# VH-VL binders against V-type ATP synthase subunit D (atpD): the designs that were tried, part 31

Target 1, 210 residues: V-type ATP synthase subunit D (atpD), of Coprothermobacter proteolyticus (b5y8b7)
Amino acid sequence: MASTVSPNRMTLLALKRRYTISKRGLKLLKDKLEAMVKAFRDLYTEFDRERRYIEELMEAFVELLNQYESETSPAVRDRIRSMQLFQVEYELSTRMVFNIKVPFLDVSLKRMDIPDLYLQTGPAFYKALSVYEELLPHLLKLASLRNALHMMSVEIEKTRRRSNALEYNVVPELERTIKWVQQYLDEMERSQTVRIMKVKSMLEKERGNA
Key: E = the ipSAE of ESMFold2; O = the ipSAE of OpenDDE; V2 = 0.75 times the mean of E and O plus 0.25 times the DockQ between their complexes.

## First folded at step 19 (VH-VL; framework fv_anetumab)

Design d5 (from j2 with light chain Y100V; at its last look DockQ between E and O 0.80; V2 from the best seeds 0.00; counts 0 for: pae E 2.2 > 2, unsure alone 74.7 < 75)
Fold by OpenDDE, look of step 19:
Structure d5 (fold): chain C 210 residues (1-210), chain A 126 residues (1-126), chain B 111 residues (1-111)
Amino acid sequence: as target 1 above (210 residues)
Amino acid sequence: QVELVQSGAEVKKPGESLKISCKGSGYRFTSYWIGWVRQAPGKGLEWMGYIYPGDSNTRYSPSFQGQVTISADKSISTAYLQWSSLKASDTAMYYCARETYTIYKDASATWYFDYWGQGTLVTVSS
Amino acid sequence: DIALTQPASVSGSPGQSITISCTGTSRDVGGYNYVNWYQQHPGKAPKLMIYEVSNRPSGVSNRFSGSKSGNTASLTISGLQAEDEADYYCSSYDSSLNAVVFGGGTKLTVL
């Protein structure tokens, strides 16, 4: 930038303004980054807790399914596969994560009343249904949390890149350019002063000889 | 360069209070968590807790919850670990460490200690 | 809770390659958690040697390397030197607890 800038007082002023703005911007970006990273950590904790809970439910669910298979005839299992066991109700909501709007799908399952089926199944079936009722909403929540974390990670990266650009490229370049322009102006002023002094000296000599 | 400097060794008696310090430099102090790690004589490293200096959010290990207090003064880039009443069992080396992080786009992340203080030896004896 | 298991001690001769293992659960080590390694000389503060399983910080010798297989992370030190004699700790971040966890440490003796 130094080679392309006209070294004058107006330019210097403009550069200094840009520098100030850039420094302020950098500070804001860094503050934003800190806030986002902190929020990310909190959300990440929530995510992982949810994940672990789901894993536990899944293990229980699988065990119950195995028991279900042992307790129920193939014919009955086939019938169950063709049945709607749940009525699904859902509501779309939005959660603000830091400054990011994240959609959440809240799902509730209502068990269908199938009397004839219940008479043909063992206890594992009902337990499995109960676990499933708990599991599905959490899976959806986990997906939403994952999405939120992803969105945040992208924003964090973007903010970091911008911050780095200002910190390591823009601001240093401005500093260098400002320094260069200042030095140039100082030299010019010195030169002018010397010229003026020379002229004065000449005039004084002329007056002395007159 | 990043540096964490801890306060000097302490010799105390049971029942006394103590506050040790950890000063960070060479980086933006509010941008990283500070963790405290205990090491009893001849034993391994034990995570005690951390503080986020930006807002003083603090978390403790269950083993240390209620036993110590972690605090920070961001104006002077200093974190603190304090006891209200020392026990002989508190005799240990205490380290502060900067907790850095990596965040991935796949929603995975990790925190670890990249810089450590030199440690503060606390001796509690009658 | 994450639990990391290390051998209490390992030994090797100068010039040899040694490996220190750190074993956790699949959930703890194989999932979203990464393993870090710290070196601690007697009377000194721990030093980060490996982060995120296999990354080496600037200034750390290329003799140190990290890997993971299954639920076991490994620190390998090639060309063993006397100065490598130290305690080594593996560590991982437990995101569910929002806590750092350390292994029990391994004492490396250079014979």
Scores: ipSAE 0.829, ipTM 0.939, lowest interface PAE 0.6, mean pLDDT 91
Fold by ESMFold2, look of step 19:
Structure d5 (fold): chain C 210 residues (1-210), chain A 126 residues (1-126), chain B 111 residues (1-111)
Amino acid sequence: as target 1 above (210 residues)
Amino acid sequence: QVELVQSGAEVKKPGESLKISCKGSGYRFTSYWIGWVRQAPGKGLEWMGYIYPGDSNTRYSPSFQGQVTISADKSISTAYLQWSSLKASDTAMYYCARETYTIYKDASATWYFDYWGQGTLVTVSS
Amino acid sequence: DIALTQPASVSGSPGQSITISCTGTSRDVGGYNYVNWYQQHPGKAPKLMIYEVSNRPSGVSNRFSGSKSGNTASLTISGLQAEDEADYYCSSYDSSLNAVVFGGGTKLTVL
């Protein structure tokens, strides 16, 4: 950048204005980045707590499913596969996470009227239904949280790259160019001052010899 | 370039109050969490809690909740650890440390300490 | 709560390679790259030696390396020197608590 700059006072003022704008832009990007990283950490905490709860539910569900399969004949299991056990109710919403619109899906299940199959299945089937009723909404919430984290991570990366470009490339280049132009102009001024003093000294010598 | 400078050693009696400091320099102080870590004589490292100086948000280890106060003054880039009433069991070396992070492309993330203060020895004895 | 298990002590002769272990679970070691290693000389502050399992910060000797296998992370010091005598702590991150958790520490003695 210094190689494309004409060292004059007009150019120096323009460079200083660009420097001020770039420094202000850098501050705004860093402020935004700080807020996004803080929000990300809070959201990641919510995600991990939800994930741990789901792991507990999933372990319980798998155990109950195994018991159901061991207690229930293949013919009865096939009959149950053809049944609608739940009605899904859902609500789609949007959350704003630091100026990012993130879709969120809230889901609940209603158990349908099920014929009494207790003698054919035993208790594990009904316990599994109860765990599934809780498990599925939490799984979908987890998916929404993961998507939100991903969208945040992309925006954090973009903001970091913009901040880095200003901080480590644009601003230092402007600083170097401003310093070079300033030093050039200062040297020209000093050189002219010395020449004026030499001319005055030479004129004083001429008067002394006259 | 990054430096954390802590206040000097303290000798106190049980029941006295104390506030020790940790001054950060060479980086943007409000952009990083500051953690406090205790090390009792001859023992290992124990996490006490942190502060995010940008918004003063604090979090305490359950072991230290209610026992200590973490605060910061961002105008002078300084974090504090404070006791209202010291106990003999508070005798330890106390470190502050800067917490940094890595966010991965799969949106997982971790935090760890990249720079540590020199430590402040607090001695509480009758 | 995450618990990281380290041996209480390890010893080696100058020039040997030694390994310090840090054993946890799939939540803190096996499934994530959260393990860090800190060196602490007596009376001095800890220093970050390895972060994210295997990354070495600038200014840390090539003799220090990190790895993991299953639920065990390892710090390896090759070409052991007297100056390596110190306490070594592994750590991990508990995202549900927003907390760094330390292992119990390992005292390395250079014979």
Scores: ipSAE 0.444, ipTM 0.731, lowest interface PAE 2.2, mean pLDDT 86
ESMFold2 (binder alone), look of step 19: mean pLDDT 88; pTM 0.911

Design d6 (from j2 with heavy chain S108E; at its last fold request DockQ between E and O 0.84; V2 from the best seeds 0.00; counts 0 for: unsure alone 73.7 < 75)
Fold by OpenDDE, fold request of step 23:
Structure d6 (fold): chain C 210 residues (1-210), chain A 126 residues (1-126), chain B 111 residues (1-111)
Amino acid sequence: as target 1 above (210 residues)
Amino acid sequence: QVELVQSGAEVKKPGESLKISCKGSGYRFTSYWIGWVRQAPGKGLEWMGYIYPGDSNTRYSPSFQGQVTISADKSISTAYLQWSSLKASDTAMYYCARETYTIYKDAEATWYFDYWGQGTLVTVSS
Amino acid sequence: DIALTQPASVSGSPGQSITISCTGTSRDVGGYNYVNWYQQHPGKAPKLMIYEVSNRPSGVSNRFSGSKSGNTASLTISGLQAEDEADYYCSSYDSSLNAYVFGGGTKLTVL
C-alpha cells in the first residue's frame, strides 16, 4: 500500500480515518464474536443434553424392540409394520437463537385405537410405543438444535474471518502506511527547513557585503 | 503471547479470609473463560469452577459450591478466587487456567484448558 | 457424573515407548466427550499436551500422541526421555453438565 499511495497530508488524513474506522470495526466484530460464542455454548449445552437424553431413550427402545421381537410372531409383526399406529400432529414454531431464526417442528403422537392389537403383542410392544412417543419429538428438536448450531458456527466463522482480516491484515497495513507517510512528510519538512536556513544565510551574507 | 500470572503464596490461619488473583495478558480477556483448579499436597487436579469475565457468569463444581467465590474484574483482566473462612483442608496449590474452544460446522464443539497460571500456594495452619 | 480412571504409575527406559490409559464409560469417553492430556512436572503448572484425543498444540513434541478405542483414551510417548518424567492427567469436559473431570493422574518414571 505504501508504494501505491501518494505521500501528502491529505492522504495521511484519509489513512488515519480509515485506521480509526477499521479499529472501531475490529472492536465491534470481536464483541460480536464473544456474544456469539457464549450463545453457542449455551445452545450446545442444550443440544448435548438433548442428544444424551435421546441416546438413553434409544437404548431403552432397542431393548424393548428386541423383547417385542421375541414375544411377537413374525406374521403379527408384519401386520403391525403395515399399520398406522399413530396419528401425528405437527406444529411449526420459530425460535430465536441469538440473532438467528430457527424453525422448530413440534410433533405429537396419538395412538390409534386398533382392536385386539395389544392382545396379539406382548408387554414390550406397549412400552416401546410409549418410548417412541417420547423419542420422536426429541429427535425433531435435536435436529432443529443441530441446525441452529450449524448456522451459528457459520456466522462465528465468518465473523472470525472478518475480524482476523482487520486485525492481521488491514489494520497493520494501515499502520505501516501511515508511519511511512508520516516519516516522508517529516523528512520533507526537515529538508525545507534546511533549505530555508540556507537561503537566510545566503541573504545575510549578501547584506553583509552590501 | 498468552500468559496468566497469579498472586504470590499465602500463609493464613484457620478462619481468615483470602482472595487470590489471576491476571491474563496477551489475549482478549473477556473472550475466554477462566477456570480454577485445586491441587492438594501430593494429590491430583480438581476442577473448582470457571467464570466468563465478559459478564461474570460463573459455574462451580458441586464439591466447591458455596465453599469459594470466583469473580473477575475485566477492567484489569483479572480473575479471583476467594474464601470467607479458610480451613486447614484448604491448604493446596491453586491454578487458574484459560479455557479455549473449538467449534465445528457439524454442530460439534470442545472446551479445554490451553494456558495455565504458575499456581498460588495457600497454606492454612494454626 | 463422569469419572476417569488412570493407572497410578507407569515406567519405561529411555528410548522406549509407553502408553498411559484413561478409561471412562460409553457415556463420556466412549461417547461425545473428548479427552485432553496434561503434563505436570514437580512444582510446576500443568501443561496441555494433547487436546481432542489426538491433537498436539504447537510446541509439543511429536513424541506425544493420543488415541481412543472404545471407552479408553491413551497417551503414547515414544522415544522416552528423562525430561518426560512427570505426572500426566487426562481430562474431559461434559457439556451437558458444564463440568470438567480429571483423572487421578499417572506418575511416569523414566528408569
Scores: ipSAE 0.859, ipTM 0.953, lowest interface PAE 0.5, mean pLDDT 93
Fold by ESMFold2, fold request of step 23:
Structure d6 (fold): chain C 210 residues (1-210), chain A 126 residues (1-126), chain B 111 residues (1-111)
Amino acid sequence: as target 1 above (210 residues)
Amino acid sequence: QVELVQSGAEVKKPGESLKISCKGSGYRFTSYWIGWVRQAPGKGLEWMGYIYPGDSNTRYSPSFQGQVTISADKSISTAYLQWSSLKASDTAMYYCARETYTIYKDAEATWYFDYWGQGTLVTVSS
Amino acid sequence: DIALTQPASVSGSPGQSITISCTGTSRDVGGYNYVNWYQQHPGKAPKLMIYEVSNRPSGVSNRFSGSKSGNTASLTISGLQAEDEADYYCSSYDSSLNAYVFGGGTKLTVL
């Protein structure tokens, strides 16, 4: 607005400096956004592959669990439900995805050695244990990947909003203000030139009349 | 305004080489994948592959891998589709298209083509 | 190898609503793959009409809508007009394969 800007040469220079800084900032934000979206897409591919593989494992596990229930008596199944079949080992690690530190939970399962189990069950039980040993680490990896994608999506949205504010609000406003100040100063210079020419013309007429 | 302008129609003989172009303007060319889509006369659309001009990363449809080369020259904002030895079956309309994306609050995402070139008709006959 | 099945043709009278189907499988359209729709008038390039199953780009008439049920995505055109006569293609991007597929296309005739 005119009430917020005084049209003089010092103001024009300050506006031009701010414009240059804003244009440079916009380029840096667009470079950052490009890199983040590229990294997001690579991580999203990994995430999508993981969830599809987990579907395959889950289908196999459910089928084996049904077979286990047909091969194993209710009494033995109740006993197994009360047992600790695995010891869970985990380690919290981090991955850097485009300068974002993302926590990952690395999980492995150690099958407990329970000697009397092999005499009371059929082959589907052990196959199901093997699938579960693979399934659980992948499921927790999927959770870590989804969290990473969420963290990245928040940062991408922040960067997009800042870029849009510069590109469609701050920079155009500076351009309009600079143009207005420049036009005002140009008109002031033109008016000063006309007044100088009028004074010179009046002095020349006075010499001719004298 | 985003615009993709393709090179003009080509008439070629089997065995000849050909390189057609797609020039992007009105946007930051290096930030978007460019896809190539084939449409044989009277037939449907068929994805051939895409390229990221920023780093030249390319992906091909299995149906076209080894049969065409996709490239880009980012200094002139142009993507290319080329054949080393044309076949009569290569007679088709070829479109380039700009890929864009949507990333949702739940971190789901999708990719699709938002702007298309006008097409380049390639005719291969003796 | 993913495939999208569309009817070869559909017809309707001005003012009618019509629906064009696009059928995949439980692992793509019925799973995680998003469906997009393109309109192509004769001799012209395709134009994006619907992305992410049901979203319209700016400048696309609200007469066009999209939906999905099970393994089938649908494009619905209400208040059919002569200018809607064109070929319509569904498309899907599979991020696990980094690949696109197009349906065979549906020719819409306005009687």
Scores: ipSAE 0.744, ipTM 0.896, lowest interface PAE 0.9, mean pLDDT 87
ESMFold2, look of step 19: ipSAE 0.738; ipTM 0.898
ESMFold2 (binder alone), look of step 19: mean pLDDT 88; pTM 0.912
OpenDDE, look of step 19: ipSAE 0.843; ipTM 0.946
ESMFold2, look of step 20: ipSAE 0.730; ipTM 0.892
ESMFold2 (binder alone), look of step 20: mean pLDDT 87; pTM 0.906
OpenDDE, look of step 20: ipSAE 0.845; ipTM 0.947
ESMFold2, fold request of step 23: ipSAE 0.743, 0.712; ipTM 0.901, 0.888
ESMFold2 (binder alone), fold request of step 23: mean pLDDT 87, 87, 88; pTM 0.898, 0.905, 0.907
OpenDDE, fold request of step 23: ipSAE 0.858, 0.855; ipTM 0.953, 0.953

## First folded at step 20 (VH-VL; framework fv_anetumab)

Design f1 (from k2 with heavy chain S108E; at its last look DockQ between E and O 0.82; V2 from the best seeds 0.74)
Fold by ESMFold2, look of step 20:
Structure f1 (fold): chain C 210 residues (1-210), chain A 126 residues (1-126), chain B 111 residues (1-111)
Amino acid sequence: as target 1 above (210 residues)
Amino acid sequence: QVELVQSGAEVKKPGESLKISCKGSGYRFTSYWIGWVRQAPGKGLEWMGIIYPGDSNTRYSPSFQGQVTISADKSISTAYLQWSSLKASDTAMYYCARETYTIYKDAEATWYFDYWGQGTLVTVSS
Amino acid sequence: DIALTQPASVSGSPGQSITISCTGTSRDVGGYNYVNWYQQHPGKAPKLMIYEVSNRPSGVSNRFSGSKSGNTASLTISGLQAEDEADYYCSSYDSSLNAYVFGGGTKLTVL
């Protein structure tokens, strides 16, 4: 049977205590898992909405870059490559997803003072700058959302494994061990009752023989 | 074993109201979305909407927004599809289906309908 | 606003392999792995055959397989059997809208 379990009443009480704690823990883990999976789906919806918006911006940006390169001489393009067009400003923040702290990178771009190049480039260059200024913060937000989903997926897996261990291993083993110990103790009590009845019968026989 | 059992067939007249049910068993009902799918006679499948019984959060197909109400009673593990005023064009088979998921360690995820109810035939005629 | 195009019918002889197509765009089938396939026998509820383009749920015969190329997903049935005669639907899921779209369906006839 349960290899190291001594079948006595003290052991039975300890097993029942552990069973109660394990059953409470199982229900709490299942509640936690339900909440985490729901939160994961909500975050995944935000991630996919962001990804689809970025797809639109990327298509526009690539088209504008192609136009810029066809409208602008190689010499002017070389000059522009040596310029600092943007100042990048950022702040690292934290967002709570369920009970997990997830880092988020907030980014903004500030255009630098650049000479008026409109006659040398055409309109596509300035339109591309505007799209890029919006695109980069969204790309970094998408990366932050992806990281958050990864952190949640790890915690969901851990919680699922812990729940399964209680449900399919710990709780059933405790149930079987408790049943075995209880049956053993019930047999001991029945044997004692038979002994008491036999003594009473002997005393009644001695009284009747008087 | 997961099971979705729907209410019986209905015969109704135009303008009447109707509420059909889908009872889930063999799993934790509040943890999975329940979707409703319509199939007109001889036609294909049309997604109508979905509900999360845990908090009653619902979403509708644009084609059915405002035309039906999806609800759930988590205490009896039952989802509902309801019309306030039936039309003859509402004659169809209606299925409920449980949405499940696969969430991977690399943060990829997908959602799909793994178990379907037997269907409820709704006939609306004069 | 997703539209999935399937052929109205396909046919094959027992033992053959057949393929059912589901064509969308780069914004759904081509760009994402949310295509599912459902089998429906006459008068019966649909049954999930393939999820996430190519994954087969437990209890579904390995004669069924899924794939995609470009904007077209495909369901392939090898070793065609009479019991495979049914309607087949592809679907796609838009997680940003929490919405599904089904293809028009394909009637498979086993000759």
Scores: ipSAE 0.624, ipTM 0.838, lowest interface PAE 1.4, mean pLDDT 88
Fold by OpenDDE, look of step 20:
Structure f1 (fold): chain C 210 residues (1-210), chain A 126 residues (1-126), chain B 111 residues (1-111)
Amino acid sequence: as target 1 above (210 residues)
Amino acid sequence: QVELVQSGAEVKKPGESLKISCKGSGYRFTSYWIGWVRQAPGKGLEWMGIIYPGDSNTRYSPSFQGQVTISADKSISTAYLQWSSLKASDTAMYYCARETYTIYKDAEATWYFDYWGQGTLVTVSS
Amino acid sequence: DIALTQPASVSGSPGQSITISCTGTSRDVGGYNYVNWYQQHPGKAPKLMIYEVSNRPSGVSNRFSGSKSGNTASLTISGLQAEDEADYYCSSYDSSLNAYVFGGGTKLTVL
């Protein structure tokens, strides 16, 4: 940059202004980054809690399914597979994650009343249904949280890149250029002073000889 | 160039109060959490808690909740660990450590301590 | 809660390769949590040696390596040197609990 700029007072002022703006921008980006990282961590905590809870439910669910398979005839299982066991209700909501809008799908399951089903299935079946009713909404929530985290991570990366660019490239370059221009101007001023002094000296000599 | 410098060794009696310090330098102090870790003589490392100096958000290990107070003064880049009433069982080496993190694009993240203070030995005896 | 189990002690001769294990549960080491390793010489502060299972910070010798299999993370020290004699701690952060857990530590003796 130093080789491409014209070293004059106007240029120096412009560079100093850019420097000030860049420094301010850098501070803002760093502050933003900190805030986002903090928000990300909180969100990640929520995500991980949800994930762990789902894992527990899944374990219970699998166990119940195994029991269900052992307690229920293949024919009955086939029948059940073809049945609509739940009425599903959906609600779309939006959650703000920091400055990012994240869609959430809230799902609720309502168990259908199926006559005589109790006579055909064991206790594991209904327990499994109960677990599933709890599990599915959480799975969807997890997916939404995952998406939110992804969006946040992308934004964090972008912000970090911008911050780094200012901190390690733009600002240092401006500093170097400012320094160079300043030195140049100082040298020019010195040179001019010397010239003026020489002229004064010459004039004084001329006056003395007159 | 990141450095955590802790206050000097302390010798106290049971019932006395104590506040030890950890000063960070070489980085933006408000951007990183500071953790405290206890190590009793001849024992392993125990995480006590962590604080975010930027807003003084603090988290404690259940084992240390209510037993100690973690605080920070961001103006001087210093974190503190304090006791209102020391017990003999508080005799230990106490370390502060900077927590760092990695956030991946796939939304995974990790947290760990990358820099440690030199430790502060606290001796509580009658 | 996370629980990390380490052997109390391991030993090796200079030049040998030794491995220190850190075993957690499926939800810990084998699950979503990353394992970090710290070295502590007597009377000194812990030093990060491995983070995120297998990554070395700058300044850490390439003799130190980390791996994970199942619910067990391992720290391997190749070309064992006298200076490697220290206590080694595995650690993991549980993001769901916002808590750190350390293993019980392993004393490495160089014979």
Scores: ipSAE 0.808, ipTM 0.923, lowest interface PAE 0.7, mean pLDDT 91
ESMFold2 (binder alone), look of step 20: mean pLDDT 89; pTM 0.911

